VHH binders against Protein DOG1-like 4 (DOGL4). Designs and how they scored, part 68

Target 1, 232 residues: Protein DOG1-like 4 (DOGL4), of Arabidopsis thaliana (Mouse-ear cress) (q84jc2)
Amino acid sequence: MSKMRNLVEEKFLEFYESWVIQLELYLHQLLIAHNNNTMSETELRHLISKLTTHHKAYYTAKWAAIREDVLAFFGSVWLNPLENACSWLTGWKPSMVFRMVDRLRKSRVVLVEAQVKKLEELRVKTKFDEQKIEREMERYQVAMADRKMVELARLGCHVGGESVMVVEAAVRGLSMGLEKMVKAADCVRLKTLKGILDILTPPQCVEFLAAAATFQVQLRRWGNRRHYVTHS
Below, E stands for the ipSAE of ESMFold2; O stands for the ipSAE of OpenDDE; V2 stands for 0.75 times the mean of E and O plus 0.25 times the DockQ between their complexes.

## First folded at step 9 (VHH)

Design g73 (from x2 with A108P; framework vhh_6qgx_2)
Fold by ESMFold2-Fast, scan of step 9:
Structure g73 (fold): chain B 232 residues (1-232), chain A 124 residues (1-124)
Amino acid sequence: as target 1 above (232 residues)
Amino acid sequence: QVQLVESGGGLVQAGGSLRLSCAASGRTFSSYHMAWFRRAPGKEREFVAAISWSGGSTFYTDSVKGRFTISRDHAKNTVSLQMNSLRPEDTAVYYCAAGSELYLPTSPDEYDYWGQGTRVTVSA
């Protein structure tokens, strides 16, 4: 139980630290590409592909870890307190990325009217999908307090071995519910990212991905600088 | 279960036009990027054109830009390639492919499903 959870946390911590180091390397390449107007469309597409593959690798690893211990992602040990405080259902809030898209309106490569219309349609759909998941989370919290769960909690206060097995099955059911909701939220994240990249040109994709990666890296650095271990 | 079937190939004279179609069956491909690749006799598979899952983004290899147009119909679960101003060097077997990457891919190894191909011969 606890030993397996600690192992999952340790393995994902090791994965995440390496993943962030590689993200910073890709961010460096994105910033060079953004400031250098000589890169071909093929070269820009290759760079965008490397970064999107990197994000897919994160969700592949996350979903494998969640299958073992979804609770590790609520208050993650590989994230500092600021990163955890800014999380929406174990990750970034999908609608937040449209703020980064809005910055493209002020860039050298301005969005055309057709792109603005499609981005607004995607923004509305993303907000709707977020609200649907938030309603599911509320239903989950209500279900935790239903009559059956209250009775199982009472049974769990009794030291008998057979009652412990029934309580463990119910807790596994609750964890499976959280796993489904986290995966649903991640699917909205991936659909939103995929939608934005589909609407943008390759130079705009590079600028967008650079802005997103810069924010993620800076948020981590801000949080790490203010994290205190001991009070004197 | 999942199948991609190409049609519309044939013999055409230089300067002529052909329209290739790819029909998907078994499941819908509305969340998949679609692409056309070709293989000339004795050569490896090369990228021709791609269209994103939404139809909002397209990408073409330089040799076909302005001559070929890729399009898709989500309701019919089909992707089409309109080929105009055909040249003898366009002679090849044309393959339809579907992929689920986050960004529109151009490499064959980034595609999950493939058709059997349809032959296009352009005479001088």
Scores: ipSAE 0.514, ipTM 0.805, lowest interface PAE 2.1, mean pLDDT 86
Fold by OpenDDE, second read of step 10:
Structure g73 (fold): chain B 232 residues (1-232), chain A 124 residues (1-124)
Amino acid sequence: as target 1 above (232 residues)
Amino acid sequence: QVQLVESGGGLVQAGGSLRLSCAASGRTFSSYHMAWFRRAPGKEREFVAAISWSGGSTFYTDSVKGRFTISRDHAKNTVSLQMNSLRPEDTAVYYCAAGSELYLPTSPDEYDYWGQGTRVTVSA
């Protein structure tokens, strides 16, 4: 069955497709930079800046979209099932990026003691923030079955004019709550990324960003091989 | 391209001290790990010491531990090797090297730029 997409879904799908294409281009540049020992620190920093700006653009677009319809992001049609399955509150799980950092370390990446300490502090903080959001989400999900919602459920499909208004109001309220949670999650993501990039050297940042982009791109590719995704 | 120029080599008696210096060209000094290698007559180039980009990590070959100290000055784009308690077996041409790996390597093949070397001779 073909799922009907709303305007928000269609617009964001188009945006995301373009955004991913650009990400792939940046990934290529990151890989070149990593393998090119002739690039200056200034050049590396510039590349890092491009990537960070690109990510900021994503969240700018996302936040604009969620103001219109946050529910579109719970069942993101622009993602394949694998990408969706790996999503935490409409995006990547913040604590996941530390696994990437750990892998860098295992590959003999040299982190000075100060970096290690800061990364661990950031890890702990990130985990704490994630848990806080998860608890709020749980609370929200449980509270969803409040008296009002139960009464609405009782009305079933035989909803008259006044009832429709009540239902719409209820849905709006729920959506607002979801939007807050999504934004909170995104803030944790952004803080985590910023924190990591502040701790790492430019070359390390390039490697980290390359790893992250690679993971994202590969995840999409793997998912697309398994499931047909209609792209605009 | 990064150019490295070593200085400070010379003749010294056993038990003496020397301080080697390496000046790096360009504005990318902070992006590189710096190392000292040495090549004795008839021997292969061997790792002596390395210092991370930040200066927070240092590695030494076992034979020089406690005697040699590597340091770097970001403001001057220099790396130094303080060599104390020198021994005849320390006689070699000492090379400065720069590497851009994400790790601090000890293999010469993993460094990208090299100086011309400075000769250190330790007499018995």
Scores: ipSAE 0.000, ipTM 0.246, lowest interface PAE 10.8, mean pLDDT 87

Design g74 (from x2 with S57T; framework vhh_6qgx_2)
Fold by ESMFold2-Fast, scan of step 9:
Structure g74 (fold): chain B 232 residues (1-232), chain A 124 residues (1-124)
Amino acid sequence: as target 1 above (232 residues)
Amino acid sequence: QVQLVESGGGLVQAGGSLRLSCAASGRTFSSYHMAWFRRAPGKEREFVAAISWSGGTTFYTDSVKGRFTISRDHAKNTVSLQMNSLRPEDTAVYYCAAGSELYLPTSADEYDYWGQGTRVTVSA
């Protein structure tokens, strides 16, 4: 337990490590189901339900944590540098999951025209919602550089109650703004996931979730790899 | 405030048809998955049919597949169960349920809201 990490970071690190271990177990089950053509629809639905409940548990824990310290999710200590480099507003970029969906068009399970149309409609909507959040983030960053904020930075924290209170209020406002944006991004993620799963058949859902979980697990493993470099 | 009210139950002869309806209240209810469960005398509550929040996905228990059809009307905030070729074994109290899960659930414990039920009796 490093003194460099705050309580929220330490607590969420412990949660996330166990959450990823369980994700890997579910991925194993998804891969078995994907390769087993004799699994019933009821069995497939039960497995998909376990995965989606697991994802909901992540967001429940995350939203509790960001209420306490949203900044812990920017440059997260429970993510390796590669995972952090691939992060968009503290998580996966919603539109990128459609790359996993594109693989379903080339699988043995053919997507019918109605599914293709609904997936494209969802993709367009997801990109639109994503761009709205990106514009809000840009406005937020610009606001941090406005004259009032620059003046507060130059002032520093003088010994005096008024100066301290003004700085505390500004920092609180910044944190609340980030919390709102992170939750908005997570809502787009959850709506996108819910939409895709509603459009796909159970076998297609298993393939999609297996592809998504495989990417997440492999990205973590690649980033956690330690190489001995002979020449620095 | 979310409330589910079932209607359409009654007595019917084997081979007949009944249409159950579930009226739901709440402005965000269109985001909920809807399902029908039943409990026969001396048996546990069992899954019958479910329809996703969008209406795009439906799922049925094997014993009713091909005989029952679940549908929803988002404008009227209603879910219906059309029951054809009814059998004495279909005799039960039928319950409407609503759930907010990411994937269409088939387990009763995954549904958040429940109606009081409507009785269906199928005579031999």
Scores: ipSAE 0.471, ipTM 0.780, lowest interface PAE 2.5, mean pLDDT 85

Design g75 (from x2 with G56D; framework vhh_6qgx_2)
Fold by ESMFold2-Fast, scan of step 9:
Structure g75 (fold): chain B 232 residues (1-232), chain A 124 residues (1-124)
Amino acid sequence: as target 1 above (232 residues)
Amino acid sequence: QVQLVESGGGLVQAGGSLRLSCAASGRTFSSYHMAWFRRAPGKEREFVAAISWSGDSTFYTDSVKGRFTISRDHAKNTVSLQMNSLRPEDTAVYYCAAGSELYLPTSADEYDYWGQGTRVTVSA
């Protein structure tokens, strides 16, 4: 694209492209491990750890970037339109990950009753935490229409030095509020992922992570070809 | 930050038992995985046992499986290693470790915080 980008967008675009390439390499390793029953538990745990560390690195980079420019993550230039359309508060919707978990119920590595119970408890808690964030976002959006914001929009029609300072302060306040909400959503994502991995056996973790990574990689490929947009 | 303090090391005869304890401080302890590592004289640091942040998942190195039991008490912010049927080759300095990874780690480089170590000597 010919679109001019700011420094935060340029840096994160470079990071994200490299991050996705490495995700595809880890996915290849997960698929090999899933097809082979010869890997030791130690080897499986090491592979799972590599992928989860990779996901953690994404959130570390994201949180550094949103501190500088949170709005870059709403309609991100490093994501194609299909990826952006599927986002909930700048990422995957936490409760939706349980769709990947449901696939394990028909797996060769069968879930035991104790695991099913713990996963259902985690699903309920995840949905509760997700709804709390949705209520906070609704309150934030309503606040955008309050008298103070209307006054600020009116003031923006006048070019005075004092008006510029008031507008800049308000924009910083909006950015800080969005940063807090995005971080809260990411914390629910990480907590949900950590909980699922704690409940599952290493072979089940490999299957779950392979399914999740496959979906992420395929969504990017579908959107990049734009055939979904042109033929739908 | 998390601080780890170990206790329970000592001298014991082969076939005997010892219980190691690690006290952790900090309000975020419940989100950490906990592990025990050991280093024998002239050897590298090796993994012994780990317990997940929830306490629901455990993993042991093959040489201690069935002899050692790792457990934790979230209310007391402690992790323990019950060592039974001790052998001379179990002689080492034992270290408590805490990690914030998403998945229960078994590699020393994946743990963030470490205790001072407690010496265990098993005589023949």
Scores: ipSAE 0.677, ipTM 0.858, lowest interface PAE 1.1, mean pLDDT 86
Fold by OpenDDE, second read of step 10:
Structure g75 (fold): chain B 232 residues (1-232), chain A 124 residues (1-124)
Amino acid sequence: as target 1 above (232 residues)
Amino acid sequence: QVQLVESGGGLVQAGGSLRLSCAASGRTFSSYHMAWFRRAPGKEREFVAAISWSGDSTFYTDSVKGRFTISRDHAKNTVSLQMNSLRPEDTAVYYCAAGSELYLPTSADEYDYWGQGTRVTVSA
C-alpha cells in the first residue's frame, strides 16, 4: 500500500533529494582532494567549509520542518528502510563517527598523540551525551502511557467533537517533547562533528568528511538496491 | 606521494656538530609526522627522533637524548635534526621519514615515505 505523504514530508523529500545530490558532488571533490597532494591548505579549508556549510543547511531545513511536523522524521519517507533502520533519533548516531576516524587510521590518516587523546575525550563526552538523551527518551516513552494518555486512548475510540480537540492538544504536547529530543540529538551530532574537525588537520578533515560522505551515500545506494524507493 | 630529500651529512670529528635537513615535496607536509632514522654499517635501521605534525611533540631514542634536537618548519616544508656532541657510534646513513599514524610512531614500518638518506661519518 502506498503511504500518503503530508506536505512536510513532500517538501523535505524534495529538499533531501537535492541535498544528497549535492553531497555526492562534494564527495567527488573530497576524493579528488584526497588524491591530489598539490592542493593548498587554503583550498582544502575552502572545501571543508563548503561541506560544513552544506551540513548546516541540512539542519536548518530539518529544524524548520520538525517545527511544523516532527513526526514526519520518525517515518522519514525520504529514506529507504536500510537508512531508517540505521537511524538514531532521526539521524546518524554521533558515536559512530569515531569508528570512521579509527578506520581512517588504517587508511593513513595522520594523527599525533595529542589528537588521539583529544579524540578519546570527545568520544567519551559524546557517548555520555548520547546516553543522557537515551535516558530522557526512555523516560518520555514510559511517561507516554500515563493516565491521561490512557484516557485519551479510550476516548479515541469515539472520536468526535470535543474529544478531537483534546486529542489534538495531547498530540501537540507529545510532538513538542519529541522535537526537543530530536534537537538535543542534533546538537550532539553537530558538536561531535565540530569537535572532530577542530582536532583534525585540513587534510585529515578532508579524509574524514570523505569517509563520512561515502558511508552515507553507500548506505543509501545499498538500501535502494534492496528496496524500491520512490523519488520525486 | 611525498618525496623526501635529505641533506647536511658529512664528515665530522667526535664532539662536533651537524645539522641535517629534510625537504618534503607537496602541500600536505603539515599532516605528517616526521622522523629521522639511521642505519649504521652492518646494523639494522633504527629510530632516532620524531616530531609530530604540529611540532608540539617530539621523541628521541635514549642514546641521542640531550644531544640531538628535531624540529620542523611548516613554512618551508622541512624537518631538521641538530646533532651535537657527535660520537663515532653515531656514524650512519640518516633517513628522513614521513608517517600518517594516529600516534607518533617509533617503528620504521609505521612510516610511509622515506628519503634516500644522507651519510654522517664521525671520526674518533
Scores: ipSAE 0.000, ipTM 0.239, lowest interface PAE 12.5, mean pLDDT 87

Design g76 (from x2 with R27F; framework vhh_6qgx_2; at its last look DockQ between E and O 0.01; V2 from the best seeds 0.00; counts 0 for: pae O 10.8 > 2, placed apart)
Fold by ESMFold2-Fast, scan of step 9:
Structure g76 (fold): chain B 232 residues (1-232), chain A 124 residues (1-124)
Amino acid sequence: as target 1 above (232 residues)
Amino acid sequence: QVQLVESGGGLVQAGGSLRLSCAASGFTFSSYHMAWFRRAPGKEREFVAAISWSGGSTFYTDSVKGRFTISRDHAKNTVSLQMNSLRPEDTAVYYCAAGSELYLPTSADEYDYWGQGTRVTVSA
């Protein structure tokens, strides 16, 4: 390994590995439910609830971790290079899940016109929220090149306790800005997921969640295989 | 302070109707799922009906389907339960609940806030 892991990285790596194992177990249950079609609506709702609670637990753990070290989530050590390459602001791109929703139109569980209209309205709102965050990212990057930031960087090259304190305060401010931005992106993810599940029937929710979990698990497996193969 | 205040309970004859209301305050009402639970004398609390944060999804326990209708009014921060064709077995204290889960919950353990309840008595 070419990198030293800090305590936040080690703790979240352990959490994430356990979280993915449990996701695979829930995926197995979703696939059984989808193929069997003998479960009651109450049983399907409980299974969907388990999955959504599991996703909520991920964001609870993530937000605690980014409070300590947000930079650990940029180029995460618990993700392989393929997973990192597919990331948009430390996670999945919210509008991407509508690709998985589009698969429901080609499945045995047909969407009615009212659902299609609500999903399109949600897609447009999700895209709008994504663009707002992308503009905030751009403004953040421009601020990094501001005259004041350049002056602080130059100040950090000189000895003196007062200058060290000023630079450390500025770095903490930058980290807080990134934390706020990551949380904003995660809020869009959660609102998008909550919106889709509200529009879909329980069998459609099972199929959607199974498709999303399958993609996440397979992307990890594909990336892990590529990473282990070295050219002789 | 988060508060849920139920009203509309009372005594009614079998086959009659009642409308329960729940006034919500102290939280972002439009972000929360709302539900009604009931507890009959000497029995455990049971799920009755739920409505999602948007109002777009509803779910009912089998014994009340077709008789009860849950609705919400975001302008008034209220959730209502219209109870028709009431039966003696509907006699219970009815509780309003609010939950923040990603998916509309049906278990009491998944709800965050609870009202004090309103009593409904259906005579034979």
Scores: ipSAE 0.731, ipTM 0.885, lowest interface PAE 0.9, mean pLDDT 87
Fold by OpenDDE, second read of step 10:
Structure g76 (fold): chain B 232 residues (1-232), chain A 124 residues (1-124)
Amino acid sequence: as target 1 above (232 residues)
Amino acid sequence: QVQLVESGGGLVQAGGSLRLSCAASGFTFSSYHMAWFRRAPGKEREFVAAISWSGGSTFYTDSVKGRFTISRDHAKNTVSLQMNSLRPEDTAVYYCAAGSELYLPTSADEYDYWGQGTRVTVSA
């Protein structure tokens, strides 16, 4: 059954579809840049800048949307089931990108000792931040069924205007908590991405971004084939 | 415009030493691996030495190991090749090259920019 989408879902769906199309175009450029020795360093840096700006645009849109309805992102109707299944707190798991870097390194990528050390430090920090958020999420989920919530749940069984208002207020409170967690997660994502890009050379950045974009695009393609998702 | 300008070549007796230098401009030097290649008369261009963008890694062809040392100066945007215990078989035109691969390459086709070369002649 097709789920009824609210206005936030509809708007973000439209945005995301366009955003992904643009990402694919950038991916193509990244791949060309990596495989073509004719591009200047200035051009590479410009391309990197375009990608980073593109990602920033996503989070700008996301944060605007979550202010209106954070719960929309816990359903994420703009993603296919595979993408949703692979999501960590409404996005990619920050520590995942280190696996990408590691795999590239194993594929003849030359990282000097200083880079390796910095990457490891960043990885450890990222992992720590992830765990902190996970613990908070766990606490939130476990503590959700407190006395107040149970009582509200009981009241919710009765059709009454006053009870409905109380429940709505409680739901809003919960949503605000979720919003904070989502933002915290996004901050870790952005910090991690920035950290990696600061450690890598421009050519390495291009390769890394290409790998990341490839993974994202392929994951979407695989999921769409499997679940027959229609996108505009 | 990208430029690589080699210097330091010349005539030297066997057992002698030379120091080649390459001045780089027109690109972000610190983002590129630097290498030296050489071409002897009648032979193909061959890899001699490379240094990573950070200077933390170096690579040498076997015939020059222990005799040649590649280094770079980020402040001056230069790469150098100290050549000791030179042999007649080291006679060649030496080329400076810059590459942007994720790995430190040893193949000529994996480097993006090239200098005009400097001639090194080692007499017996």
Scores: ipSAE 0.030, ipTM 0.293, lowest interface PAE 7.0, mean pLDDT 88
Fold by ESMFold2, look of step 10:
Structure g76 (fold): chain B 232 residues (1-232), chain A 124 residues (1-124)
Amino acid sequence: as target 1 above (232 residues)
Amino acid sequence: QVQLVESGGGLVQAGGSLRLSCAASGFTFSSYHMAWFRRAPGKEREFVAAISWSGGSTFYTDSVKGRFTISRDHAKNTVSLQMNSLRPEDTAVYYCAAGSELYLPTSADEYDYWGQGTRVTVSA
């Protein structure tokens, strides 16, 4: 199916490029903090807050954009094919972050048993919330069987005046349902992140945020190189 | 409607103790970080202590660490500040605040809801 770049997509592409550049700058600060044992707890918390504010800014912009065109976020033009393939309801599957936590535990990060227990409880809760969303999404899969029909109605394909109004009403209803679902998925992502940051100590939070940013940047870099080789 | 009501302020001698309490209503208490800020006469509001939404994480400004203890009670929807070894420089109006940020905030602009404050006076 063809991806048409419209005004919403163009604006968000520009936002996303700027947002990623700033994320890379924060990544450098996180890596410095990771290798520097002279930072105070106050300094670490300040850096962590800057990162979480940056992530919140992403969702603020995203939610404004999905209000105008939620379908743009399914197979987004600002993401390479590898990033898009990793998308679950327009973002990373919430529970996937626990693979990153597990990898950190194999490295220099040491977790006490109380933290391990709390992280496992959070993992189970996150999976439960995901399953609820997956059940609701199954109902929308049938409505998306012909994405081309939805796109043609959105682009204003003229098929008699009354038919266009009925199709437009159906598309608006579907879009509102998808917007609700995407926001629900984002809320699970944010609650999971909030929970992880609450369980980890400030130095561990820096390690986690650095690993998350590194993975996101590397996935973009590797996907861009693979896309050039494999899809053209 | 969201409401935060502080209590427990008063006059004490240096070296004494006070316990402040903040009753919360109108929001899901267990989803919010809670904090205490204070404003001394002629000064800006400053951070004192915070406790995360779950109660699993706390943070204190350096000048009160070891003397003040923040706690929360999910059953009563209250947050408390136990203040020991009080000093004249602790004299201020103390404010309860609630915030829904991702990471436990220490800046006033990161908190969404505020109480009216309770006055603490510590005499030499």
Scores: ipSAE 0.553, ipTM 0.816, lowest interface PAE 1.8, mean pLDDT 82
ESMFold2 (binder alone), look of step 10: mean pLDDT 85; pTM 0.868
OpenDDE, look of step 10: ipSAE 0.007; ipTM 0.281

